# Ledger of designs, part 11: VH-VL binders against Stress-response A/B barrel domain-containing protein DABB1 (DABB1)

Target 1, 210 residues: Stress-response A/B barrel domain-containing protein DABB1 (DABB1), of Arabidopsis thaliana (Mouse-ear cress) (q9syd8)
Amino acid sequence: MSSIVEHVVLFKLNDDDVDSGKINSMVNGINELVNLDQVLHLYCGSIHRLITTTASDFTHVLHSRYRSKEDLNAYAIHPDHVRVVKESESIREDIMAVDWIAEQAPEALAPPLGSIGKITLLKLKENVMEEAKLEIMEVMKEKFEGIDQITVGENFSPGRSKDFSIGSISYFRDLGEIEAVDDQMKLQNDKIRDYVDDTIVVEFNVPSSS
Short names: E, the ipSAE of ESMFold2; O, the ipSAE of OpenDDE; V2, 0.75 times the mean of E and O plus 0.25 times the DockQ between their complexes.

## First folded at step 15 (VH-VL; framework fv_rocatinlimab)

Design s4 (from p3 with heavy chain S106T; at its last look DockQ between E and O 0.71; V2 from the best seeds 0.69)
Fold by OpenDDE, look of step 15:
Structure s4 (fold): chain C 210 residues (1-210), chain A 124 residues (1-124), chain B 107 residues (1-107)
Amino acid sequence: as target 1 above (210 residues)
Amino acid sequence: QITLKESGPTLVKPKQTLTLTCTFSGFSLSTSGVGVGWIRQPPGKALEWLAVIYWDDDKLYSPSLKSRLTITKDTSKNQVVLTMTNMDPVDTATYYCAHRTYYYETGTYLFDYWGQGTLVTVSS
Amino acid sequence: EIVLTQSPGTLSLSPGERATLSCRASQSVSSSYLAWYQQKPGQAPRLLIYGASSRATGIPDRFSGSGSGTDFTLTISRLEPEDFAVYYCQQYSRSFTFGGGTKVEIK
């Protein structure tokens, strides 16, 4: 019932030029941030599937949840976080972040183990009216069968979002469930197509065990 | 107010080692998210990053010059030292030290304050 | 290594005119990792823009940055006499590299 803040980060690491050990260390370091008091949920891992028109070939995804913007800010400036950011300087190639408020928090703040996360980011065309934005988000909020949880919101961190202004994250029980709703999602996309300039869709696996 | 000042020899002979010291005020290298870097600029040319050192003693070097560079800090003195070995006339440049810090809005580190620079001439 | 190419090399304009400076990256760079610096003769570089579009503290609003991917732009909406200088773009995504600079000079 209470709102939460969704934080999504996509970043690209060059696997060919970077020591795998360093990548793993980075990912592990990021995941350790889950232990911070400000963090309700946090997971960082490899992207399983990326669909994009013009965006970089992101390799990793981070999703985290917070109680408030204040907590997100506290997280951002936390020594552990700033350290991780610094350490990534040597291996990262690209990065973007989108933050939005979910008006209604999911029943479970942490996604189910073994689930599939799906992130959708929309870059809207110029001069899209506010009413249209609301409509877009309303369309995107549709919870299809198989979706365990879904949130949608407008980005409030434009400085890092590469002009992507709407974000959504959903978790599915498995890949089969995602496939099962493909047609419905296509129809959904068709409804908002006229407003959308670019789209990033990311799928990633949540580990079966912590 | 953040200030940085470079000091060291202004003339170095070829093959010698350059040692520059950056003395700063207005911040501490004990503070999380803070670093100090060195950037040089040959006369009339573009800027070239050399090295950076952070509060936790983490260091980064220019890949092309890494073998010649060493950066260290003395937090108690608010100093960062850069050494560059095997100097050559091509290394003649104005050397700058700069404050680097985390910017929360963009989630990045930036060189936001610079010293006035010191011209180092490498000549026999 | 990411190479930044700035154009034009020299831009000759009069006070009051609009200046548009280009910075092209050899590969995609996150806007979060793109900065612009101003350097006046005999002075150290000054940070102007970071995150491609964020103005540093004390920077007038006539300076603006934009762009994404491989193409970034610094715009000075109305040149002031003190704006005639060399401008450098910098990327700091993986390593720190600077462009060759654009000199904005008075016509």
Scores: ipSAE 0.743, ipTM 0.874, lowest interface PAE 0.7, mean pLDDT 93
Fold by ESMFold2, look of step 15:
Structure s4 (fold): chain C 210 residues (1-210), chain A 124 residues (1-124), chain B 107 residues (1-107)
Amino acid sequence: as target 1 above (210 residues)
Amino acid sequence: QITLKESGPTLVKPKQTLTLTCTFSGFSLSTSGVGVGWIRQPPGKALEWLAVIYWDDDKLYSPSLKSRLTITKDTSKNQVVLTMTNMDPVDTATYYCAHRTYYYETGTYLFDYWGQGTLVTVSS
Amino acid sequence: EIVLTQSPGTLSLSPGERATLSCRASQSVSSSYLAWYQQKPGQAPRLLIYGASSRATGIPDRFSGSGSGTDFTLTISRLEPEDFAVYYCQQYSRSFTFGGGTKVEIK
């Protein structure tokens, strides 16, 4: 398996009745979908930190991996998935998704327990040409010491992306590892800043036990 | 090819109970990810959602009208029934039933196919 | 409760002109949950746009939707005779709310 499909979904979940348990029910229901034959890896949880240049208040993140676009589609229309979506309609205030192909699958498809995931999504300026997109993705692929794995790609699912067209995900052992590369990440961001209209950065914790 | 058709009385007296039937074809309400809803439109006014029932018998009702509404289904007959109690002249409207389904491109459910509607007049 | 306010109430235009219809929400609504419907006299509503900007099956490309937050727009780039109708926006996040409609009529 040389390439994989990355699937990232951001949710704004809002339950007017906290005692209803609907947010927990949705998160648990989504995480149970890891057992579907089509799914290589899946995690849904709360966002630890959200950094964005736009007014956005996403609360939860889903990251999942598939062998192919066909397997992602089979997951999306699977009866168990569409039931979770229907049962959580009343708490889903906002949603977006970015999907890309990682040309080289990471050696470990499931990140280490207790690690920190970091997702970066870019909305590019009008008329950014294909050559510039390739340059942007090459800059983003740079793997600094402290990053366990990283994938980057151009979104292929325009209907849910809110015009964000480039996505990446990386994993770190802990928050200190993210902080240790801050200056390098700022330099990386400076290299592409002139192409970018908006950025969403999401950090989330991979549970240390489950 | 999805089609829906509303049927029931066209004239109802105040305080009576309205019963409307939606008969449909081209889909089954036993199919995961499918529902049927009811929406009404008073003459010259905006559309107003009333209720929806899903394939797993889960139901949602308009909060302002929930005490007056009951929605049920008969999957074997391809029918959905709406009952609305205590009718009032203000409830005069065209009543539509509509197909509701999951669109994976947005990750949301929406109403995509509607019946022709049936006008219900509430008067003495 | 989210209220959708459509403006103008009536838009009088000639065939071939561009129509711009506004839908303003009383609070922020996700673009993923905004739809537009067309309704001609004596007919059922027809889904035009879902997810704020995606055209439904069979809808010509002269119809486009855009917007986010509280402000959404339906644009008809070049009006055809069959486009004179009433247009409704709808939000369907957590509940179902329709706007009051914009009537597009021939000048």
Scores: ipSAE 0.623, ipTM 0.817, lowest interface PAE 1.9, mean pLDDT 89
ESMFold2 (binder alone), look of step 15: mean pLDDT 89; pTM 0.890

## First folded at step 16 (VH-VL; framework fv_rocatinlimab)

Design t1 (from s3 with heavy chain S106T; at its last look DockQ between E and O 0.65; V2 from the best seeds 0.00; counts 0 for: pae E 2.4 > 2)
Fold by ESMFold2, look of step 16:
Structure t1 (fold): chain C 210 residues (1-210), chain A 124 residues (1-124), chain B 107 residues (1-107)
Amino acid sequence: as target 1 above (210 residues)
Amino acid sequence: QITLKESGPTLVKPKQTLTLTCTFSGFSLSTTGVGVGWIRQPPGKALEWLAVIYWDDDKLYSPSLKSRLTITKDTSKNQVVLTMTNMDPVDTATYYCAHRTYYYETGTYLFDYWGQGTLVTVSS
Amino acid sequence: EIVLTQSPGTLSLSPGERATLSCRASQSVSSSYLAWYQQKPGQAPRLLIYGASSRATGIPDRFSGSGSGTDFTLTISRLEPEDFAVYYCQQYSRSFTFGGGTKVEIK
């Protein structure tokens, strides 16, 4: 019923000064932004597993959620965010972002603690029409046994997406659940393969509370 | 309207210390997300970055020139000062100061507005 | 250290022609951190393109950028009289490096 904005950023972070602690400072600084009024959910951490057809070698992921595009924009220009970007300039080797609207917000906006996040980003072939994009997204949105929540959408922010135009995020309770759907995921990939030039798949761990 | 203007000596002797002042208007260096940098250009050659100072007094220097450079600011006067020691004829260049700010569309900082530059000649 | 090599050094063209300027990096540079500047004689550099392909505010559509990895291109689709200038590429990932420039001059 109510929609949300999904924001996904992939970073390649590289710190030639091993004693600086700048990667940790950036990750911690970004995670503290969860306290901003505009932010419904935010997590930044290391990528556990990257599977891609591109030459990309991203190391860290940010996933965050907002009530609207206006709140995403307010987050982006917020002074606290602007400071974190300045302080991390020296370690940011590569960046991309994909933003989409999830028409139905998940029941829980913050994923379960200790869960596994899986992000899939697609770059479509040049001649793929809007009807095919809708078909692709319906295939990707299929909720298999083991998927705790999923959203899928078309990117609305082309300036940072490196031509990736469709994104999805799923959360699983643990790694065993994600492995249990491998056969269904192969079938899903087979149905859309002819439309797709490149994929990026990112898996990351949501920390557990003590 | 953002404007920057470089001032200082136009002629310097070898081994002397150069002091350049950037005076600016249309922005404040107390504003979060703002910095001022220095870039030089020897006649007929490529641009070379020297230093930047940010609103929170954080500073970055070109690694090859770090030992010779000092950048400071006076926020109340809208000024940034660059000092470069041990000048040599190879340091003859036009020196620019430039506004640096955050562009949210790409999530990066950029040098977007530059001063007209001042030519500094180092004699022998 | 990343070295940016621009080619050609000089490009002699007439108004109305298409200009294609090359910037080659000594090692891979993220397209997110590649910029282009225009500099006319006696003037300060002007930001044209950032993020390899995004036009700065007020830059006309005839300027476009592309590329990734080690190869980047600035294209001026139809040269105007005011476009005859020197063009520099810059990488700004973690450090700041400028190319040597390409002078676009009237033939």
Scores: ipSAE 0.549, ipTM 0.792, lowest interface PAE 2.4, mean pLDDT 89
Fold by OpenDDE, look of step 16:
Parts: sequence; structure tokens; C-alpha cells
Structure t1 (fold): chain C 210 residues (1-210), chain A 124 residues (1-124), chain B 107 residues (1-107)
Amino acid sequence: as target 1 above (210 residues)
Amino acid sequence: QITLKESGPTLVKPKQTLTLTCTFSGFSLSTTGVGVGWIRQPPGKALEWLAVIYWDDDKLYSPSLKSRLTITKDTSKNQVVLTMTNMDPVDTATYYCAHRTYYYETGTYLFDYWGQGTLVTVSS
Amino acid sequence: EIVLTQSPGTLSLSPGERATLSCRASQSVSSSYLAWYQQKPGQAPRLLIYGASSRATGIPDRFSGSGSGTDFTLTISRLEPEDFAVYYCQQYSRSFTFGGGTKVEIK
């Protein structure tokens, strides 16, 4: 199985002071980027649930996949992407991005329609050893029943990640399946608790139709 | 080499309209990801952003001054024009135009090159 | 509107000393949207740091930026004579606002 690059962006849009039409236009513009040749998958939408202690109240999430870092870079400087970034200037308040390599690509590059995406970002404590990082990622890679796909990796874009250094994304078929693994996930978190300074968990709904 | 130069009246009477022109070289405002903005600085005070215009004619204005500002471009002449209505002595400042462009490393736009500025005094 | 407060207002130091400048935001600001400028008397501002910690082209490595959330810092490890100037922080999130500036002057 070939590796892929995971790209996750969390951003906060001012919903209170901005015309909903402008937000929708921006989101639609971002989603149109899926048509770029270097993009394997891309979805942008509202965050359904956000769990965080110190991070901003992010409102939107973007997840996209690429064949390589080169493709991600090409995406970043593509005129269409450049335009979309500019269009967000009037409404964006905060942003962070985490990028990692998934050693094994999921069976399906696009998540199932109607599924729920779950993103977990970890900010580690200072002086965490490399061996510990590997252990953390191994713990996070556990694929529970109900998970359609999961990837975990170390961030290679520290300039935009707000010191979050490990990322994972999983897709569940429905909310019930997420709830079914709550206890297992708690145990998982307990295993790595001593290494973690902060955590961001994001859940979002994948549309049932394109 | 990117260069920008501000031109226009250095003295304006109260209630009159200020028109400033930014003439630039070393880049084109037809290039994707490029913009030109205006920033002013009253004597001995901090900087204040006024407006920006992009290659696709998209425009942003300072919320507090939006009603008084108009920014336009002439790509063929490498010029950007700022107009500000109803000038007041409080608007006395050095006015700068600046190059704005996309930085892929951070995924943001930046004012990275500035003109030397032109002092505009509003007085009776 | 996000307000940036810089401190101290004036910093008096000698060449060779370390300078530490603070920029505090009234609200959380993404590191991606924080910049520092240098302005010498009678000159236009010059971009020093962008993305809170990235040096602009041609900027010496004695300049460094750090911070996150509401607290950002510009550090000049060893002041050179040409470094005595006013420094401004800027956020460019929803809008573009500048701090009040810190003047680094010769002691």
C-alpha cells in the first residue's frame, strides 16, 4: 500500500458579524478545490463537535489527501487555492494546520458518504522522547470496530500547527459507532495521558450526497 | 526589484478629498496572489491600515474608514489610486503604499515591500 | 477589533545586549497571522518576521520571533548599532491592526 499525505485545517470564521452567504461562498469555493489534479480527496465543512481546553473555538474543518508532499505544495500555491485564502481574509479569525504522512493509505481515499469524521490533534509535553512519540502513535492507530478508516502521523508542518505535533483522522459510519467505542477511547487516552499537554478533538459530518 | 512610490498633494484643506497614487515596478497587479494596500502613520504615532486591492479587483477597507475610502487600480500603468473624502486635520499622516502577496509557507498574505511614504497635511 | 499592546514603550540598551520586546493581543491570534516590522527614523517600515517566527528575506538571524495565543515576543540576541529603531507588531487575521510600537534606543 502506498503512503498518502493527510492535510487538516481548522479555522474560525466569525459567524456573528458576517453574512452567512459569504461563509457559504467561501466553503463552496474551498470544496471546489477537490477538482484539482493533485488533490485525492477534499472536504470542508462545519465542525459538529469540538473538544479542546486552550485552543480557539474553531468553526470549520478541512480535510484533504495527497499522493505526496510535492502535491500538497503544488496545491498550496495553486491559483485557485491562493484565491480562496484571500477570500477568507475578511471573515477568518483563527487558523491552524497539521500535516502528516500516513504510511498506509486507506482502502478508500474518500470517506463514505454520510460518515462522521473525527480528528484528534495532540500537543505533547516538553522533552517527550522520540520513542515515546512512536508509542503514542501506535496507541492511537488502534482500529476499533465501527471505524471505517484511520490514519495517524507526526506533523511535518510545525509553523502552522500551534505546537500540535501528532494528528489522526478516523471516519465512522455513524454516531452510534462512535459512542460504542467511547470506553475504549478513554482507555487509549489514559495510556498516553502523561505525554500530552493539550488535545483537540473535532467531529464533523460528511454529506450523504455530493 | 520591487519598488513603490506614493504621489499626490501634500497639503489638503479640511472637508476636501485626498487622492493619492501609488506607482510601482518589479511586479504586476495582474499576477495571481498580488495586491497593493495603503497604510498611514500620523506623526509620532502607530501605523493604521486603510485599504487593499488585489489582482482580481477584490477590495478590503478599514471598517472605521470604509465610508470615506475608495481604492482602484490601473494594471496597465502599474498604479493604484486611493481616495479619501472629508479630510480632517486628524487625518494628517504619512501615507504608504505597500506590496501584498501570498506566502505559501504560512498560507497568508503579507505586506512585504513598502514605499517611502508621502506626508499629507490637512490644514486650513 | 483586536488590539495589540506592545511593551515596553521604550527600551534603552547598549550595543551587544539582548533585546526582548512583547506584543500582547486582546484576543487570541493565530501565529500564522502575526508579523513584526522595523522602522527607522524617516523610513518606511520593513518586514522582519511573519508567521510569528519566520524571518523575512534578508533579515539577520539575530532577530527571532516566538509566541502563541495572546503573547508574542521579538528577540534581538545581540543588538547592532543599526538595530536601534521602532518595532511594531501586526496581526492580519480578520483585519489588519498594529501595536503601538516599542522604541529601542541607545542607553
Scores: ipSAE 0.759, ipTM 0.878, lowest interface PAE 0.7, mean pLDDT 93
ESMFold2 (binder alone), look of step 16: mean pLDDT 89; pTM 0.881

Design t2 (from s3 with heavy chain E105P; at its last look DockQ between E and O 0.52; V2 from the best seeds 0.62)
Fold by OpenDDE, look of step 16:
Structure t2 (fold): chain C 210 residues (1-210), chain A 124 residues (1-124), chain B 107 residues (1-107)
Amino acid sequence: as target 1 above (210 residues)
Amino acid sequence: QITLKESGPTLVKPKQTLTLTCTFSGFSLSTTGVGVGWIRQPPGKALEWLAVIYWDDDKLYSPSLKSRLTITKDTSKNQVVLTMTNMDPVDTATYYCAHRTYYYPSGTYLFDYWGQGTLVTVSS
Amino acid sequence: EIVLTQSPGTLSLSPGERATLSCRASQSVSSSYLAWYQQKPGQAPRLLIYGASSRATGIPDRFSGSGSGTDFTLTISRLEPEDFAVYYCQQYSRSFTFGGGTKVEIK
């Protein structure tokens, strides 16, 4: 019931010229970071679906959770994390990160096995008032049927977010549940359309087994 | 205080192998997140990255020059060595070694400290 | 390989004036992986800006970096005599390529 920190990273790896083995090794290395004491949840994998207007063609996604900003910071400078960042520099082409505080942690810190994660990042137009931002986030917090968990928050790491200022992550049991709320989500997007300059939507599959 | 200093021959003949040594102080190449790289600059021209070596002996090379370059480290001596084969007059440049490290909270590696450089002339 | 093109090649200004330097990438570069260096004659390059907009230690606030995607800018709000030098941008996303440099000289 306490607050939690959401950490989302999107990155583009060069699949054309890089050995798949190296990519897999990096991804596995990142996923091993889940064992760090600071980490409540962590998953890195391929993006299943990417919808964006102007952003790079990201290929991979990382989602992790922390108890506090302090834990996130400790994670960032941990030798194991520093190592995997270095390992990625030979194959990565682009990267962005968005961090936000969820006022209320979801009941389960780890998403259900076999679920689908959906990340929505919003780049707002210039001169959007704070009151409007709050309204946007309230609209985005709506939990539709089929959503196992959802968090929304304002980014507190602007240096790496490519001007995206609002983030959301939700997990669905399956693709059918996502499709079932498609119309509702369209309506939701229409409500905030006037405030949004760009949007990134990412879907990815959570493995059925660890 | 971090310092780096390049040493080696200042004159090399064509087709010979250049061997440069970077001797540094103020840091250890056994520290996680630390690396040392080489960058060169022909007279009056732009900078060109050559190679980098990290604490865990991971190495990266310029794609265009990879076949000619070898970078190694001696952690106990605080030294990094660069060899470049088949030297040509076009390789005449000031060669720099530089400290590379992880920066928080940006989450990136960068060259933050540089040696004064050594001019290497390739001539018959 | 990402190519960085800097413009103009030479910028002639007087002390006290504003300098605006451009760095264009051949493809999109993460802001996190864009840096600026200053090099004075006979000296090694000095790190000025990293992450497109973060000043390195000891760098005066008259230096600022901005930009995203393929277009990045280094701004010197008020040129000091010691600021006349060559400036290089660098990307370090996959490799570590440098731009051709912009020379800021006294008018």
Scores: ipSAE 0.673, ipTM 0.862, lowest interface PAE 0.8, mean pLDDT 93
Fold by ESMFold2, look of step 16:
Structure t2 (fold): chain C 210 residues (1-210), chain A 124 residues (1-124), chain B 107 residues (1-107)
Amino acid sequence: as target 1 above (210 residues)
Amino acid sequence: QITLKESGPTLVKPKQTLTLTCTFSGFSLSTTGVGVGWIRQPPGKALEWLAVIYWDDDKLYSPSLKSRLTITKDTSKNQVVLTMTNMDPVDTATYYCAHRTYYYPSGTYLFDYWGQGTLVTVSS
Amino acid sequence: EIVLTQSPGTLSLSPGERATLSCRASQSVSSSYLAWYQQKPGQAPRLLIYGASSRATGIPDRFSGSGSGTDFTLTISRLEPEDFAVYYCQQYSRSFTFGGGTKVEIK
């Protein structure tokens, strides 16, 4: 597989009835969609750490991978997916999605168990030109010690991104490795700060065992 | 080619029960991801959502009106029925039924196709 | 209970002019669940904008939406004769609430 489609969704979930189990039902229902023929990888879970300049309090994250835009579309309209969306409408307070093409797929499509996932989403200033977008993505693509895999790309999805146009996802071996790169991440942010209106950074745990 | 059409009485008396039928074509209420809702619009006033029923018979009602509303479906006839009890002159409105579906570009359900509406007048 | 307040109630403009319509929510609402509808006289409403800023299929690019939190805006960059109508905002996160409408009429 030479290229791949990355799909990232952030959810703000609120349940008026704490005992309803609707949040767990949604998360479990989404995770079962990993069994669809179109899906190469899919994980939905709680956000462990959220760093944002926005006011939205996203609580859950979905990361999934597809062979093509056509497979992402087929997933989105699949009857099992649309049922999960209907059954969870009462708890979905906010949602956003960013999709990009990773021109070079990672060797392992499913990250190692126990990894820490980190998603970075950028909203760029209005006057940022295409050459600057390429420069930004090259800066974001830099691997630090501890990063198992990383992909970066420009969002291609209309209407769901809240004007966030650049996305990246990386996986780290463990929590200690992600904390150890904080200074390098500050330097990375400094290199691109003049182009950026807002950022969202999401960290989440890949389960280590079932 | 989704179409919906509302039918029922155009005049009711106060305290009577209103029964409206939505007859539709171009989709089936057996299809996963499909529903039909009812929305009304009093003359010169805003739209107000009343109820929705989904393919799996799941139902939602406006909280302020739920004690007065019942929504049912007959999938084989392509019909959805709304009943509203204890009608009052303030319930005079155009009543619309509308197709509810997962709208992929938004990642949410939306009301995308509406009937032409039927005016129901409640005599004072 | 979320209340959507639209202003102005009526906007009197000539063809070719820019229209700016406001929708204010009584509490913060997600832009991903904010829609705009157009209703011409004697017709059913039609979906215009979803997700606060995305045009529905077949909607011309003179229609644009923006906003977040409690304040949302619909803009018609250059009014055409067919654009004189009533416009409603709607939030559809967890419940369904419509605004009171803004009538755009010929001056």
Scores: ipSAE 0.626, ipTM 0.812, lowest interface PAE 1.6, mean pLDDT 89
ESMFold2 (binder alone), look of step 16: mean pLDDT 89; pTM 0.892

Design t3 (from p3 with heavy chain W55S Y102S Y104S Y109S, light chain R94S; at its last look DockQ between E and O 0.79; V2 from the best seeds 0.00; counts 0 for: pae E 19.3 > 2)
Fold by OpenDDE, look of step 16:
Structure t3 (fold): chain C 210 residues (1-210), chain A 124 residues (1-124), chain B 107 residues (1-107)
Amino acid sequence: as target 1 above (210 residues)
Amino acid sequence: QITLKESGPTLVKPKQTLTLTCTFSGFSLSTSGVGVGWIRQPPGKALEWLAVIYSDDDKLYSPSLKSRLTITKDTSKNQVVLTMTNMDPVDTATYYCAHRTSYSESGTSLFDYWGQGTLVTVSS
Amino acid sequence: EIVLTQSPGTLSLSPGERATLSCRASQSVSSSYLAWYQQKPGQAPRLLIYGASSRATGIPDRFSGSGSGTDFTLTISRLEPEDFAVYYCQQYSSSFTFGGGTKVEIK
């Protein structure tokens, strides 16, 4: 299978100060971007679980896939995307984005309906050698039982990544599957923690119906 | 230099809870990546890993003993505490705490410094 | 869970001889996550080898580790009197498990 580009965006909306209708309108607007020719997959929704040490409390997540960096770039400058971004600026408190190339595209470009997405972003310590980075990504690439798909890569968009340099996204069938591999995940973290300065873990639910 | 020392009761009755404290020096659990683990060894038997706690308060337990184990830290006191519930004579062992570190670019949980160990006997 | 089986249980040798200790895993273990420890009576274990073949700091060069997959070996090229002890292998690829140990005793 050919490589794909993973695009992850975390953003914070103030739920207390912003009308829920406006939030929903924005989210819906973003999700409509899935119809763009450049987009292989796109989903935006609320974060179910956020684990972070120092990062802000993000409330929403966007995950999208593209055939190439060129398509991602085309997407970025597309009028519909630009419009949505501008509209969100009025209610958005914080935002970050991480992009990476998945060398091996998953079998299904769209995650299973009703699945749970898990995003892991790593901010590495200073002076981490390239060889170590490769090893880190190799460790993160391990596919545990219950994982439907997983990709890992190095961020190639540092401008909005808040120094997070490695990203991964996996999809699980359900919460039970995530819990079942919790200890394995912790051990995985053990293998890389000496190189990690900060971590953001996001879990979100994929709707059971489109 | 790094040193660790285990303290706690040396005699526990069956079904009681064991509480052991590891007091260490030469390193801090405020340092990213650092960990402290517990390993036990029944007399004349092999080593068995029990748990590890890290500077970020992440914890990992032996799968077979997870339900009985709790590990916590007090960074300010350079102490790690292990509790083990429902003790049984089979749990009689020397209990060690050890410093966790990585020696290579491939992250590992190596125990490079150990306490002297404390023998805990479970008996009526 | 990965089970490590060490053999032989006891190895009787004389000073100056070569010692070869085996550690077999129930499933494949990355060489990066295989370690060896030495334990003398009444003492805590001492780290000897990590990453299957890397000597820990201060470990003499007479100690060497090798192997991959499911079979790993610790070799002591020339036994010194202080080398008579119990040796444990450990994996940390999946959880943390130790072998049953090999006792190297004086013949």
Scores: ipSAE 0.116, ipTM 0.680, lowest interface PAE 2.5, mean pLDDT 91
Fold by ESMFold2, look of step 16:
Structure t3 (fold): chain C 210 residues (1-210), chain A 124 residues (1-124), chain B 107 residues (1-107)
Amino acid sequence: as target 1 above (210 residues)
Amino acid sequence: QITLKESGPTLVKPKQTLTLTCTFSGFSLSTSGVGVGWIRQPPGKALEWLAVIYSDDDKLYSPSLKSRLTITKDTSKNQVVLTMTNMDPVDTATYYCAHRTSYSESGTSLFDYWGQGTLVTVSS
Amino acid sequence: EIVLTQSPGTLSLSPGERATLSCRASQSVSSSYLAWYQQKPGQAPRLLIYGASSRATGIPDRFSGSGSGTDFTLTISRLEPEDFAVYYCQQYSSSFTFGGGTKVEIK
């Protein structure tokens, strides 16, 4: 199969005027962008669980997929996307983005409805060699029972990544499947921990119906 | 240079809670990627891993024993403590603590320095 | 979880002979995550080999490891008197699982 571009954005959203509805408007506006020709898949929603040592307490996540870097850029400059960004500027307290190429696209580009997404982002120690980065990504690619999809890659967009350079996304059928692999995931972390300076883990729910 | 030593009771009764302390020197649990684990060996039987704790306080437990185990550390005292609840005569074993190497050219972890072990007998 | 089966259970050999010890995994194990330990009577285990084939610091050249997938081998090219001990394989791809051991004893 052909490669795809994975796009992950973490938002810290804060609206001091709860009656304004700006958070809901942003989330709905972003989710409507799934209909753009450039977009293979897109979901934005609240974070169910966040595990991080950073100061930021991210509240929302965007995951989207594109055929190419050119399509990601076309999405970014699309008038509808620019409008959502402009209208939501006042509520975005912090933002982070990580982009990578998945060399083999998952069989289904849209994850099953009702699935659980898990994103893992790694900040590597300064002296990690390219050979070690490849080993890290091979460790992260391992599919355990219950993982429906997984992609892993090195970030190609360093400007908003806060120095996180490796990203992965996995989808599970439900929360029981993700909890069942917890010990296996801790062992994966153990295999790579000597290379890693910091980790962000995000779990989120894909709605059962749109 | 690296040394570890197990301490605690050598005799416990069934259903009691076992508490073992690993006191170590020659390394620090403040060093990124360093861990200390516990492994036991019943008389005449193979080694069985129990738990490990890392410098970032991440913890792994043997799946079959997870509900009975708690591992903690005190970095300032160079100590790691294992507790195991509801002891049974089948838990009679020599209990070892061990250092994991912080060298990880390939990103792997392994137990390279071991304590002498302490025999814990569970008997009525 | 991964079960490691070591064979033979006991290997009776004389000094100077080559010893070949087998470790078979119930599921594939990356060679990067396979280790071998030596345990002499009354002592704690000692790490010999990590990453299936890399010798730990201070381990003599006569010890070598090989293998991949489900089949791994520890070889002692010329047994010395101090090599008569029990040997354990360990995987650390999925939890930390030890094999049942192979006793190398003097014939």
Scores: ipSAE 0.000, ipTM 0.444, lowest interface PAE 19.3, mean pLDDT 85
ESMFold2 (binder alone), look of step 16: mean pLDDT 88; pTM 0.891

